# Designs tried in a protein design chat: VHH binders against NAD-dependent protein deacetylase sir-2.4 (sir-2.4). Part 34

Target 1, 292 residues: NAD-dependent protein deacetylase sir-2.4 (sir-2.4), of Caenorhabditis elegans (q95q89)
Amino acid sequence: MTSVYESLLSDYPDKGVIGKPEIRDTETEIIEKLRTLYNHFVQAKQTGKPIFVLIGAGVSTGSKLPDFRGKQGVWTLQAEGKHAEGVDFQVARPGVSHKSILALHKAGYIKTIITQNVDGLDRKVGIPVEDLIEVHGNLFLEVCQSCFSEYVREEIVMSVGLCPTGRNCEGNKRTGRSCRGKLRDATLDWDTEISLNHLDRIRKAWKQTSHLLCIGTSLEIIPMGSLPLDAKSKGIKTTTINYQETAHEKIVETAIHADVKLILYSLCNALGVNVDLGDDLPDEVPIPLKIS
Below, E stands for the ipSAE of ESMFold2; O stands for the ipSAE of OpenDDE; V2 stands for 0.75 times the mean of E and O plus 0.25 times the DockQ between their complexes.

## First folded at step 14 (VHH; framework vhh_7qbe_3)

Design w4 (from v3 with V28F Y103F; at its last look DockQ between E and O 0.88; V2 from the best seeds 0.84)
Fold by ESMFold2, look of step 14:
Structure w4 (fold): chain B 292 residues (1-292), chain A 122 residues (1-122)
Amino acid sequence: as target 1 above (292 residues)
Amino acid sequence: QLQLVESGGGLVQAGGSLRLSCTASGPFYAMGWFRQGPGKEREFVAAISYSGGSTYYADSVKGRFTISRDNAKNTLYLQMNSLKSEDTAVYYCAADYIGFSDFTSPEEYDYWGKGTRVTVSS
């Protein structure tokens, strides 16, 4: 099977460029680029203007979920007549990358985190929902169409595109009467528009940022994939962390082609930020690179 | 240098039609048209989402104007039919990479063209 999630999505001909070759920066290149990123984090703390973070599927590969456009990605293998393999979504657990992002948030370097992922791992790692924007939704979430109550499920919701799931709301209206509204999924399909509330929250956070950090994303999906264009026009510098070249490789300040968890964990170590790795880690802790 | 460039303005008789174009430098998520008549404040005309599935119109142009976009060409259009003298204005293309809920507010759009003049004569 390719993936149950992929099977729920409609056909969309503009999946962007898939299957690009991986680029592997040398250790010397990584250290130089990481110093530049480190300086942006220090400056963010000094000025009180936090880092704006956009994450994609590449942050969850350490949780044993495939990405889409990478060498072993769902769409890349599908185009080659092959099938991607991965763990069940409900057994996936936050990895070193998610825990590093949480640590940077707790330390005050990051405020708003925008995720294009639907795997629910950013909530599971403990990022507060008021600072998290799941811009494409969450596979574990149902929402009542009448009262908008959220229901977090243990299993993925087998629908996308904000469609009715077949379940009913179990809550009450303000009047005390049973709501009985129809529940819908909370995950966008290709043609489903991002909610206006999410867009407003994103714009407000975007105006307060000192630096754009794009992690594990090819930057192919509009509108989030266009953030580096907006940043360049406004004098906001961008760092990307991705094995493959992104859609905006030539306009960003720093494109780091290395393992996401290595970069994030090394950054935390350089900043003196403790990462609480916990008991439930699906990947190996990297040896951090020394930059200062 | 210019991110939005309008074209297609001109002189037209009342009751006539005109099509405005706006060529964008990149894939803006929200795009719209505003206009400014002589001695007036800039006012909202129409807006469209990236997918084209959501369109919005000022009441004064509803039913007469049609907004559309061609994402392959990064081009926004405004088809203006049944033109009235009150439609005389400089028409501005406006855009934003992210989008927002208040599409009628000009301060929400970060990118603006230089405008194209439309004059409707009697």
Scores: ipSAE 0.753, ipTM 0.898, lowest interface PAE 0.7, mean pLDDT 88
Fold by OpenDDE, look of step 14:
Structure w4 (fold): chain B 292 residues (1-292), chain A 122 residues (1-122)
Amino acid sequence: as target 1 above (292 residues)
Amino acid sequence: QLQLVESGGGLVQAGGSLRLSCTASGPFYAMGWFRQGPGKEREFVAAISYSGGSTYYADSVKGRFTISRDNAKNTLYLQMNSLKSEDTAVYYCAADYIGFSDFTSPEEYDYWGKGTRVTVSS
């Protein structure tokens, strides 16, 4: 199941800080913090500078996938000789959180989304690939090493580290000839560097951001984990949404310790943004909080 | 709070060696060294990715200089061997939290140290 991903990765001793206590804000605290976040979204719309979004595993917990560094996270439990529980990546579905993010994107509040998740749910929910940066890769993706065509597979690609998969590209060159390039997996191993293309895209988007929103991430992995520091130095405010204290707790404007889907769905509601939930949700729809 | 502090500069004879250090206030993904000699423009010297898996060197220093880093200490190093008079310059540490494709481009780096002077005598 969810253990497939961890089994593909090489051994790595430094997985960041794991097993931090979970913190939960009161409803009153959440509402106050959500008002602050709401104002940033309103400002973003007014100025035309979008919210910059960083996504972690906490977004996919509603999809019944475990996080990595939480109390019941993959790395946390692994350190205890245990296995995290969750659904198979292949059957995972986008949840309320994913759909809320998509809705905010469609409404023009969010432009660029960086995801640290490899579960492919961000793409699956319908976020345009031109605005989605999968910095740690995608377990369901193969990429041609020649023409860089992407192939989304129904099943997990059973390798990481950008290794050849043995399959060939079925695309055509500009000349009309078959590419015949070799395909590789698209998921990073611990020693695999982030795509230079991804870094450039991130840099470009970062220059145009009005606010940094970090959702469901411990911010432990570099470089994305350092975004709050960069934001601070550039006068950009940061909001975090998760159950654990991050290393940047003191430097961010707002640290919301609550359910990701509750916050995102409430935000959408407050902004008058309709979330298309569909009829196949893996999680329960929360009752949105009223902030006014 | 954000700081890049260079050290290790000084006077050295041609053919000698020197090791520069840059201590950062946090974990920068991209780090590099630039230098500016007398009457010259600032030029790229060397750069390194976060993991150290990627290193870049100016042609003028290839084989003589080695860039490295210790992420646990947030420190960047430049080992300079076989120093020449033309290596005389103020050496600057540059850093960026996110990174980029062109590590040789000074305009990509958002943060800079104050520099450390290296003088190579005949």
Scores: ipSAE 0.892, ipTM 0.950, lowest interface PAE 0.5, mean pLDDT 94
ESMFold2 (binder alone), look of step 14: mean pLDDT 83; pTM 0.855

Design w5 (from v3 with D96N Y103F; at its last look DockQ between E and O 0.88; V2 from the best seeds 0.82)
Fold by OpenDDE, look of step 14:
Structure w5 (fold): chain B 292 residues (1-292), chain A 122 residues (1-122)
Amino acid sequence: as target 1 above (292 residues)
Amino acid sequence: QLQLVESGGGLVQAGGSLRLSCTASGPVYAMGWFRQGPGKEREFVAAISYSGGSTYYADSVKGRFTISRDNAKNTLYLQMNSLKSEDTAVYYCAANYIGFSDFTSPEEYDYWGKGTRVTVSS
């Protein structure tokens, strides 16, 4: 059940602004905005400074997972005493959006990807872990508290808050001896601080960024939600892709209100980037928009 | 774009107490206090994580100073007790939107206030 994650989290009253109206741009508007974004990607390639990507739940809606703050989002419906619909995390598959992001990464346009999703799909699609920062964690991940080895599990780890899982590390120390460390879950609870390692990685990557691209996120959760503000202060332009208006709507260069997979797939097409869609997609492949 | 405004500085007798405040124009993840005394380099005083779960102090102020924050008010505090002449300095509020691991390093903070002067008389 998609509600498993919700059930693992502690009660938290402040989940940000929920249930904002959805906005949809016209095709003409989308094409114009996409041209602007396209130019940033071209520039990134020319300068060698990659696009910095922040991912939210909107990327995984194509995978039949609900978002959190949308009209049909988990938190929105919870506030109404309802449950969001979707597939179980365990059976969720990367969609067109994930595969498009991967393709752009492979093509050298994107380097660092921060995901606020805990569904593990970013890792599953094949984004290298050295360039992926799961800032809110991963429901399928256990981490050794001694050697920091990571274990990706087939089933959801049924705890959050970086708690011990009761399992031991099966890795070896540098000396060849068994680590025997204790494993913990890798998903943050509301009161759990972001990993210092993640923060350092973010900061390092941020210094090398040409453009900020926020995909499928409401930008309501600190600190990642503040990236557009920091970008503005540093002269970095920002593009958002989301059906809902964000708090940063007026400060970003481009706010695209359209389907995430349509925009990403169209962008790939425009750039001549091939997207390996495979044969097991959970969603429909959109017809890419022509921007020229 | 981010504004940090310090307040609460003033003249205080040795052994006395003072409470500094820093108000940010918006939510920031990392916040800290630095100070610069006469003829001295700017030095780290205290820092606090977003949740308040992690606090850091310079050795010279441990046990005497307490850093705290109110995220609802975007405000950072520094309770200074048992003040000494050596604590005389301009105290600066520093912040970062994203955060980092080394809270004691001034280079990690992208935004600074104008400072508030604290004078401790003997």
Scores: ipSAE 0.844, ipTM 0.930, lowest interface PAE 0.6, mean pLDDT 94
Fold by ESMFold2, look of step 14:
Structure w5 (fold): chain B 292 residues (1-292), chain A 122 residues (1-122)
Amino acid sequence: as target 1 above (292 residues)
Amino acid sequence: QLQLVESGGGLVQAGGSLRLSCTASGPVYAMGWFRQGPGKEREFVAAISYSGGSTYYADSVKGRFTISRDNAKNTLYLQMNSLKSEDTAVYYCAANYIGFSDFTSPEEYDYWGKGTRVTVSS
């Protein structure tokens, strides 16, 4: 359960704003906003400057994982004395939203994808790790403290904060001798600094972008939540897709308040991008909206 | 537009102390202090990690200056002790919304304050 992950984290009193009311744009409003987003995708291709994507927990609700601050979110329900519903992290599979993002990446509209999620679904859907930045880590990873080899596990690693797990690295040094380095978890706690390597990769990609697309995130957690402020200062337009008002509602160009999978799938359809959905999805395929 | 406002500069005798402050108008992640003396290029003074767990200092100020930050107030501090005439400079606050590894390079910082003047008299 997602609540198990929450129990691994240190106490942190400032969880930002939780439980905001959901906003539901009308179909007419959605179509207008989709046209604007579509135009940014077309322009990104024309100028050779890809869309910069930031993902939050809202992209994984179709995989039956709760978010944190939504109406059925972990922190919202905790404040009401309740527990969030959802499947185990181990059972969760990529949904329509993940597959749509992969399709947009394969088609060349998106290059760098930053996820705040620790659920491992962006890797599982097939986004290449070279283009994926798991900025808060991944619950299914162990990492060697000596050689930094990554080990993808079938079950979540039951600690956070980059702590030793008690297992040793199975790799070899370049001399052929066993590495024998100690493995650690790969998931940040509240007080754990983001990797400098991740930050450098983010900054490099950020310089190359034409548009910021924030998907399923409240933008409450820094530094990633501050990207719309930096975008505004640099003349980069921002689109958000989130049921709730985000922290930067007043400064973004377009705030789409609708189902993430509907927006992403409709965008793929409008761009002529085929989405390989497979035959065993955790969520329903939406009927795409038509842009005209 | 992000604003960085330094304060606390002034005239001080050699051996004395000053405390500089820099307040950001938004939630910055990377922050550091730089300075520019008469006829010199802008040079690194100190930087601090977002959590405050790591601090970095130019060799010329190690042991005399202490950097700190208060993230609730978006404020960066520089406590300057045992001041020398060589410390005379305009001191600049620098920041970004996103972090990076090369804390000592002024070229890596996107946002800068207007500076506060420190004059150390002998």
Scores: ipSAE 0.757, ipTM 0.903, lowest interface PAE 0.8, mean pLDDT 89
ESMFold2 (binder alone), look of step 14: mean pLDDT 85; pTM 0.869

Design w6 (from v3 with V28T Y103F; at its last look DockQ between E and O 0.91; V2 from the best seeds 0.80)
Fold by ESMFold2, look of step 14:
Structure w6 (fold): chain B 292 residues (1-292), chain A 122 residues (1-122)
Amino acid sequence: as target 1 above (292 residues)
Amino acid sequence: QLQLVESGGGLVQAGGSLRLSCTASGPTYAMGWFRQGPGKEREFVAAISYSGGSTYYADSVKGRFTISRDNAKNTLYLQMNSLKSEDTAVYYCAADYIGFSDFTSPEEYDYWGKGTRVTVSS
């Protein structure tokens, strides 16, 4: 399915830097860095200014979906004439990382969550749509071009670029008359601009932020990849969690090179935040690191 | 901090052309040009999205000015043709990392250059 998604995209001349070496922090380094992040979460609670979260494909590797630029990523392996392995988008389920992010949101540490992912797992885990910005869209979503009603499908919508799907809206207007608007896909192609509504929502959330947390992303895609630059100019500190060096390694306060689910689950444990793991878990629960 | 450096200003005879440039020290999403003439308030001239798919022009410059950008060089351009004396102003480059819906509003742009002077003689 990941390969299918790539096949729907237009040719893209700039995939950024792919295939960087993985960096593995020692346990001592992870604990030190996690304490710094923990302090930002405590401060966010004390000040009432939430953590701004940006997530990428590295959040979903525990759901058995490959990332793009990692050692086993879709684009890295394609450059080597290989295919990425994993499950189809249609059967993927939220993992420990998604559930940890939801738990931090429920506990009031995170308000707005920005995802670059199109896998639909942030909705499936239960993050409220009001607090979720799927900045590149959602492969399972159709949107009415007239009334903007959203339709969540069981199977991926087989187009990208905000194109008509051939289906019509089944809803009603405020007058009670049938809408009959044309439905479109909800996923950006490379040349498709991010919606102005998404940009305004992101900007509004960004102005209220105490700390930028970038999870499982190389920070290579504009505009979200430039957030650490804006943060630095405004005195906002940034933490990244990514196995590989990101585009902004030199300017962030803390770059944690470790498994995303280990860091997020350990953070929840340190904050006393319960993570509802449920019965439909595609990955193994990590042993949380002790901070105190 | 993001740096925006304008260049290309100067003295030009009415009817002539100039090309302004603005080089940014980092990749920005929204970029635009504003100007302030003698005894006037700063006014919108033109703006462009990151992809170039959305461009905006003040009515007074439509058809005469063309905004463009080269993202590989982090550079914004303003091609000014058929210049008039009313185009005399200091031209300012403005940018934002995230973007927004109203590209014509100066308060939406967080970063500004120091300006380049354009004088159109009659």
Scores: ipSAE 0.680, ipTM 0.871, lowest interface PAE 1.1, mean pLDDT 89
Fold by OpenDDE, look of step 14:
Structure w6 (fold): chain B 292 residues (1-292), chain A 122 residues (1-122)
Amino acid sequence: as target 1 above (292 residues)
Amino acid sequence: QLQLVESGGGLVQAGGSLRLSCTASGPTYAMGWFRQGPGKEREFVAAISYSGGSTYYADSVKGRFTISRDNAKNTLYLQMNSLKSEDTAVYYCAADYIGFSDFTSPEEYDYWGKGTRVTVSS
């Protein structure tokens, strides 16, 4: 159940602002905003400076996973004594949004992707791990504390907070000897700090960024939620795609209030980027908007 | 865009105590204190992560200084005890929105305050 993740986390009173009203742009507004975003992607390709992408739970709603702070989000409903509806993490599949992001990455528009999601779908869809930063972790991942080998499991690892799982590493040391290291979970709890390695990777990628694109995130969690502020200070423009107003609404260049998959798929179409949708999509393929 | 304002500096006798504060205009992940004494280069003093779970100190201040923060107030603190003449310096607050692995490196911090002067008399 989608509630498994919630049940693994410790109690935390400050989950950010929840239950904000949903805003929906008109088609005309969306098209205009999408043109602006399209131009940034074209420029990125021309300059060789890629788009920097931050992903939130809104990307996985098409996969039938609930978001956290939306009107029907996990935290929002929890505050009301209710439970969010959705599929089990174990059966969740990448949707149109994930596949669109992957396509844009393959086409060279996007290089680094930071995901705040722990559902493992970003990795599952096929985003290379060298370009994927799972800042809040991955429910399906175990990591060796000795050699840092990663193990993607079929089932959710039933702990968070980077705790030992009781399993041992099956890898080999450089010497050819068995590592025998202890494995831990890879998902952060509320009091667990982001990996220093992840921070360094983010910092390095951030220096090479032409545009910040925040997709399906409320931008409420520090430090990733502060990226728009940092962008502004560095002269980097920001686009957000979300149904809810963010705290950074006035500082970003473009705030698109529409369906994430519609925007991403339309963008791919406009750029002439083919999206490999496959034959096992959890969501419906939208009709792409024409921007020209 | 981010503003950092230091306060709490002043004149204090050797062996005395002083508490510095730095107020940020918003939340930042990495925060730290640096200082520059007369005729010296700016040096690392202490740093702290957003959660406070990670703290770093220069060897020269370990056991005497304590760094802390209040995220609700966007404020960084430096409790300085057992002050020495060698601690005389302008103390600078530094911050970064995103963070990094080397909290001791001044080059990693994107934002700086104007500094507050601490003078320790013998």
Scores: ipSAE 0.846, ipTM 0.931, lowest interface PAE 0.6, mean pLDDT 94
ESMFold2 (binder alone), look of step 14: mean pLDDT 85; pTM 0.871

Design w7 (from v3 with S54T Y103F; at its last look DockQ between E and O 0.86; V2 from the best seeds 0.82)
Fold by OpenDDE, look of step 14:
Formats: sequence, structure tokens, C-alpha cells
Structure w7 (fold): chain B 292 residues (1-292), chain A 122 residues (1-122)
Amino acid sequence: as target 1 above (292 residues)
Amino acid sequence: QLQLVESGGGLVQAGGSLRLSCTASGPVYAMGWFRQGPGKEREFVAAISYSGGTTYYADSVKGRFTISRDNAKNTLYLQMNSLKSEDTAVYYCAADYIGFSDFTSPEEYDYWGKGTRVTVSS
């Protein structure tokens, strides 16, 4: 099941800090913090500088996928000789969180989204690929090593580390001839370097951001985990949303310790942004908090 | 906020060796060395990726200098062998939290050390 990804990865001793206690803010605290975040979104719209979004596994917990470093996270339980519970990646569906992020993107508040998730749900929900950076890859993606065409597969590509899959590209070259390039997987292993193209895209977007929003991530993995530090040095404020204290708790403007989908959905509601939830949600729709 | 502190500079005879170190106050993704000689512009020397799997060298130092890093110590190194008078310069450590594709471009690095002076006498 969800252990498939874990099984594909190489052994790696340093997986960051795992098993931190969960913190939960009171509703009053959440509302106050959400007001602060709301104001950043309003400002972003006014200035034309979008919110920069980093997302982690906490966004996909509503999709019934486990996180990695939470109390019931994959790495946490692995260290205990246990396995995290969840659905198979192949059957996972975008939840309220994904759809809320998409809605905020469509409304022009968010431009670039960096995802540390490899579950492919960000792409699946409908975030445009030109604005989506899958920095750790995508388990469902093959990439041509010649023309860089991407193939989204229905099933998990059973390799990581950007290894050849044995399949060939079916694309055409500019000349009209078949590419015939070799395909590789698109998921990073622990020793696999991030795509240089991704780094450039991140930097370009970073220069135009008004606010850093980190959602459902422990911020333990470099380089993305260091974004709050860079933000601070550049005078950019940061908001985090998760149940655990991060290493950057003292340097961020706002640390919201609450359910990701509640915060995002409430934010959308406050901004008057309609979220297209559809009819096939894996999770329950929260009652949005009123911040007025 | 990020601090980079270079060390290891000094006077050395031509043909000699020197090892520079740069300690960052925290983990950074991209790191590199630049140098500025007397009356010259700052130039690229070497750079290294976070994992250390990718290194870059200026042609003038290739085969003589070796860049490495210890992420556990947040430290960058430059082993300089077969030093020449032309290597005389202030050597600067550069770093970036995010990284980029062009490690040879000083404009990509957001953070810089104060430099350490290397003097090679003939």
C-alpha cells in the first residue's frame, strides 16, 4: 500500500526530526492567526505579488495518505518497526486541501506551488504544471531523457532515483521524427539531486513573492526547509500550517497549529473564493471559521 | 542572517598547498568559492552541490584545486595545491539557500563571506 514508496527508497539514516508532539491551537487562536494570513492574501492581490506556497505531506492526509514525520507518520512508525496506514497511491484522490489551494490559485492569490509530495495529487487536482514544481518528483510520472516529454501513468512507476524505466518516448521531435528517447522515473531518491530546472523556477518565483505559506510540512528537508530563513533575510513574512512545531517556529510570523483543510477552506470562504469540491471527496468538508 | 566565515588563508610559497574553510551558520544548498586578485574582477573558482555529487571548477584551477563540503558541520572546503602567484587573491565563500543551475555566476549567490587572503610568493 502506502509502503510502496518507502520500499522503493534507499536506506537513509537522517530523515530529520520525527515524532514531534502535535500541537493544537484553540479556535480563538486559530481565528486570530487566520486573520493575519487573510490580510497577507488581500495584500498580495492588491500589490500583484502572489503568495508563494510550499506544501508537504500534511496536505494529503485528508486523502488518506500518511505524513512522514508526524506521530503516525511513515518515518516515525518505521523507526518503531511499524507501518503507517493509508490508501494506495493509485486510488488516492485530491481532498479539500488540494481543491482549496487550486481555488486560491485560480483566484490569483497563489502563483507558484512547490510540492514536496510525490503522490501526484497536486497535478491531479488540476494545478497547472507551469506553476507547479514537484521538487521531490512524482511517482506517477515518466520523463523522456531526450525531449523531456512527460508521461503521467495510471500506476506507480516502480523506481526512484531518476532511473530508466525501460520504456521509450512516443513523442515527436521538432523535425516530425519520432523521439525514441528513453524514459526515466521522476522521483528523487535520497541521494538524487533536485532538478536544476526546478531550482531556477523556484528562484524566479521567489523573487516575486509577497508572502511565504508553508502547508503541512515539517520543513526538515533542504533546500525547501530553509525557505523561512531566506524569507526572513529578505523581509518576507512566513506562515506555517501544521500540527507540529517546526525548527522555524520562532522566526515565522504566524504558526498555525490546526487542520490544514480547515484553515485553507476557511481562508477561501473569508476571501469569497469558491472551492469546487466536486462529488468525490476523500475527506469531510469542514465548517469554515468566521474571521470577521 | 546567514553568516559565512572563511578561514585558512595566508602566505604560501609557489608550488605549496593551502586549505580554505568556510563555515555557515546553518545549512545551505549551494556553496562556492570566488576570488578577487589585485586589480582584477571577482572571478569564479569552484562550486559544489548540496550532496557533493556535482562540482564545478574554473579552468585556471582545474586539477589543482578540490572543493568539498561537510554538511554535518555546515562547512565548505577548498584544497589548493600547486599554488601559483596568479592564485594570489582574497577568496570569498558564497552560499544560497535554494540553489540554481549556474553555479559559476556570482549573481546567483545571495550570501557572501568577508573573505580570506591568500598570498602566493614566487
Scores: ipSAE 0.876, ipTM 0.944, lowest interface PAE 0.5, mean pLDDT 94
Fold by ESMFold2, look of step 14:
Structure w7 (fold): chain B 292 residues (1-292), chain A 122 residues (1-122)
Amino acid sequence: as target 1 above (292 residues)
Amino acid sequence: QLQLVESGGGLVQAGGSLRLSCTASGPVYAMGWFRQGPGKEREFVAAISYSGGTTYYADSVKGRFTISRDNAKNTLYLQMNSLKSEDTAVYYCAADYIGFSDFTSPEEYDYWGKGTRVTVSS
């Protein structure tokens, strides 16, 4: 089903760096790095300046959706003449990582969550739309071009690039007349500009942060991938959580090369934040690391 | 730290043309041109969207100036035609890593070049 999404995208010659080797920190390294991250979370709460969170495809691999550039990613395997396997987008469910992020939001450590993912799982886990910026869109949304009503679908919308879907708006204008607008998809293609409203919301959140946390992203896609560069210029420290080396490995304070769900769940445990896991997880709950 | 280096300024007669360039040392998203005459505040000249599909111009330069960018080279251009003595200024490249809607406000841009001087003689 990841192949379906890939088939909707325009041909694009530069997919960034693909197939980097995975790095796996030792348990001792992970604990030291997690202590540093923990201290930023504690300080964010004490100062009232939330952690700025950017998430990428690596948070959804526990939901059995492949990433693109990892060792088992769609583009990496295509270059080797192989096919990535995973579940259908329609059946993917939030995993331990999404639930941990929600828990940190509910506890007040994170306010605004910026996701590069189009899988809709950040909405499905329960992050309020007011605090969520789906910067590349959402495969389950259609938007009316006339009245801008959003329609959340059970199945993925089969186009990208803000193109008409072939369906019509079902709503009414404020005058009571039927809206005759055409629906479009809500997902960016490679050359589609990020909405100015999203960018303004991102900048507002960015100005209020004490720390940048990049989760499950290679940081290859502009502009979100450049946030660590801006952070460095402004004295804001950055933590990354990613198996592969990111584009900014040399400039971040802390690069954690470990399983995203292990790090996030362990962080919640260390902070005393309860994670509501529910009964129907797509992934295994990790044993949290102790950092005290 | 991000560096912005302008070039292409110089002395030109009224009615003439110049082409300014600005190269960024990193992958910037927002880019624009501003200018400042002696004893004046900086004023907006032109800005361009990341894709290059949307351009913005101050009224005083519309139809005479053309902004463009080459993202592969992290370079912004300003083609200035039909130059007037009023165009005499130091021209500054401005950039940011994140975009924003208020592109004519210099306060939105966190990074600035040192400028390149353009002198238009009458």
Scores: ipSAE 0.740, ipTM 0.895, lowest interface PAE 0.8, mean pLDDT 88
ESMFold2 (binder alone), look of step 14: mean pLDDT 84; pTM 0.863

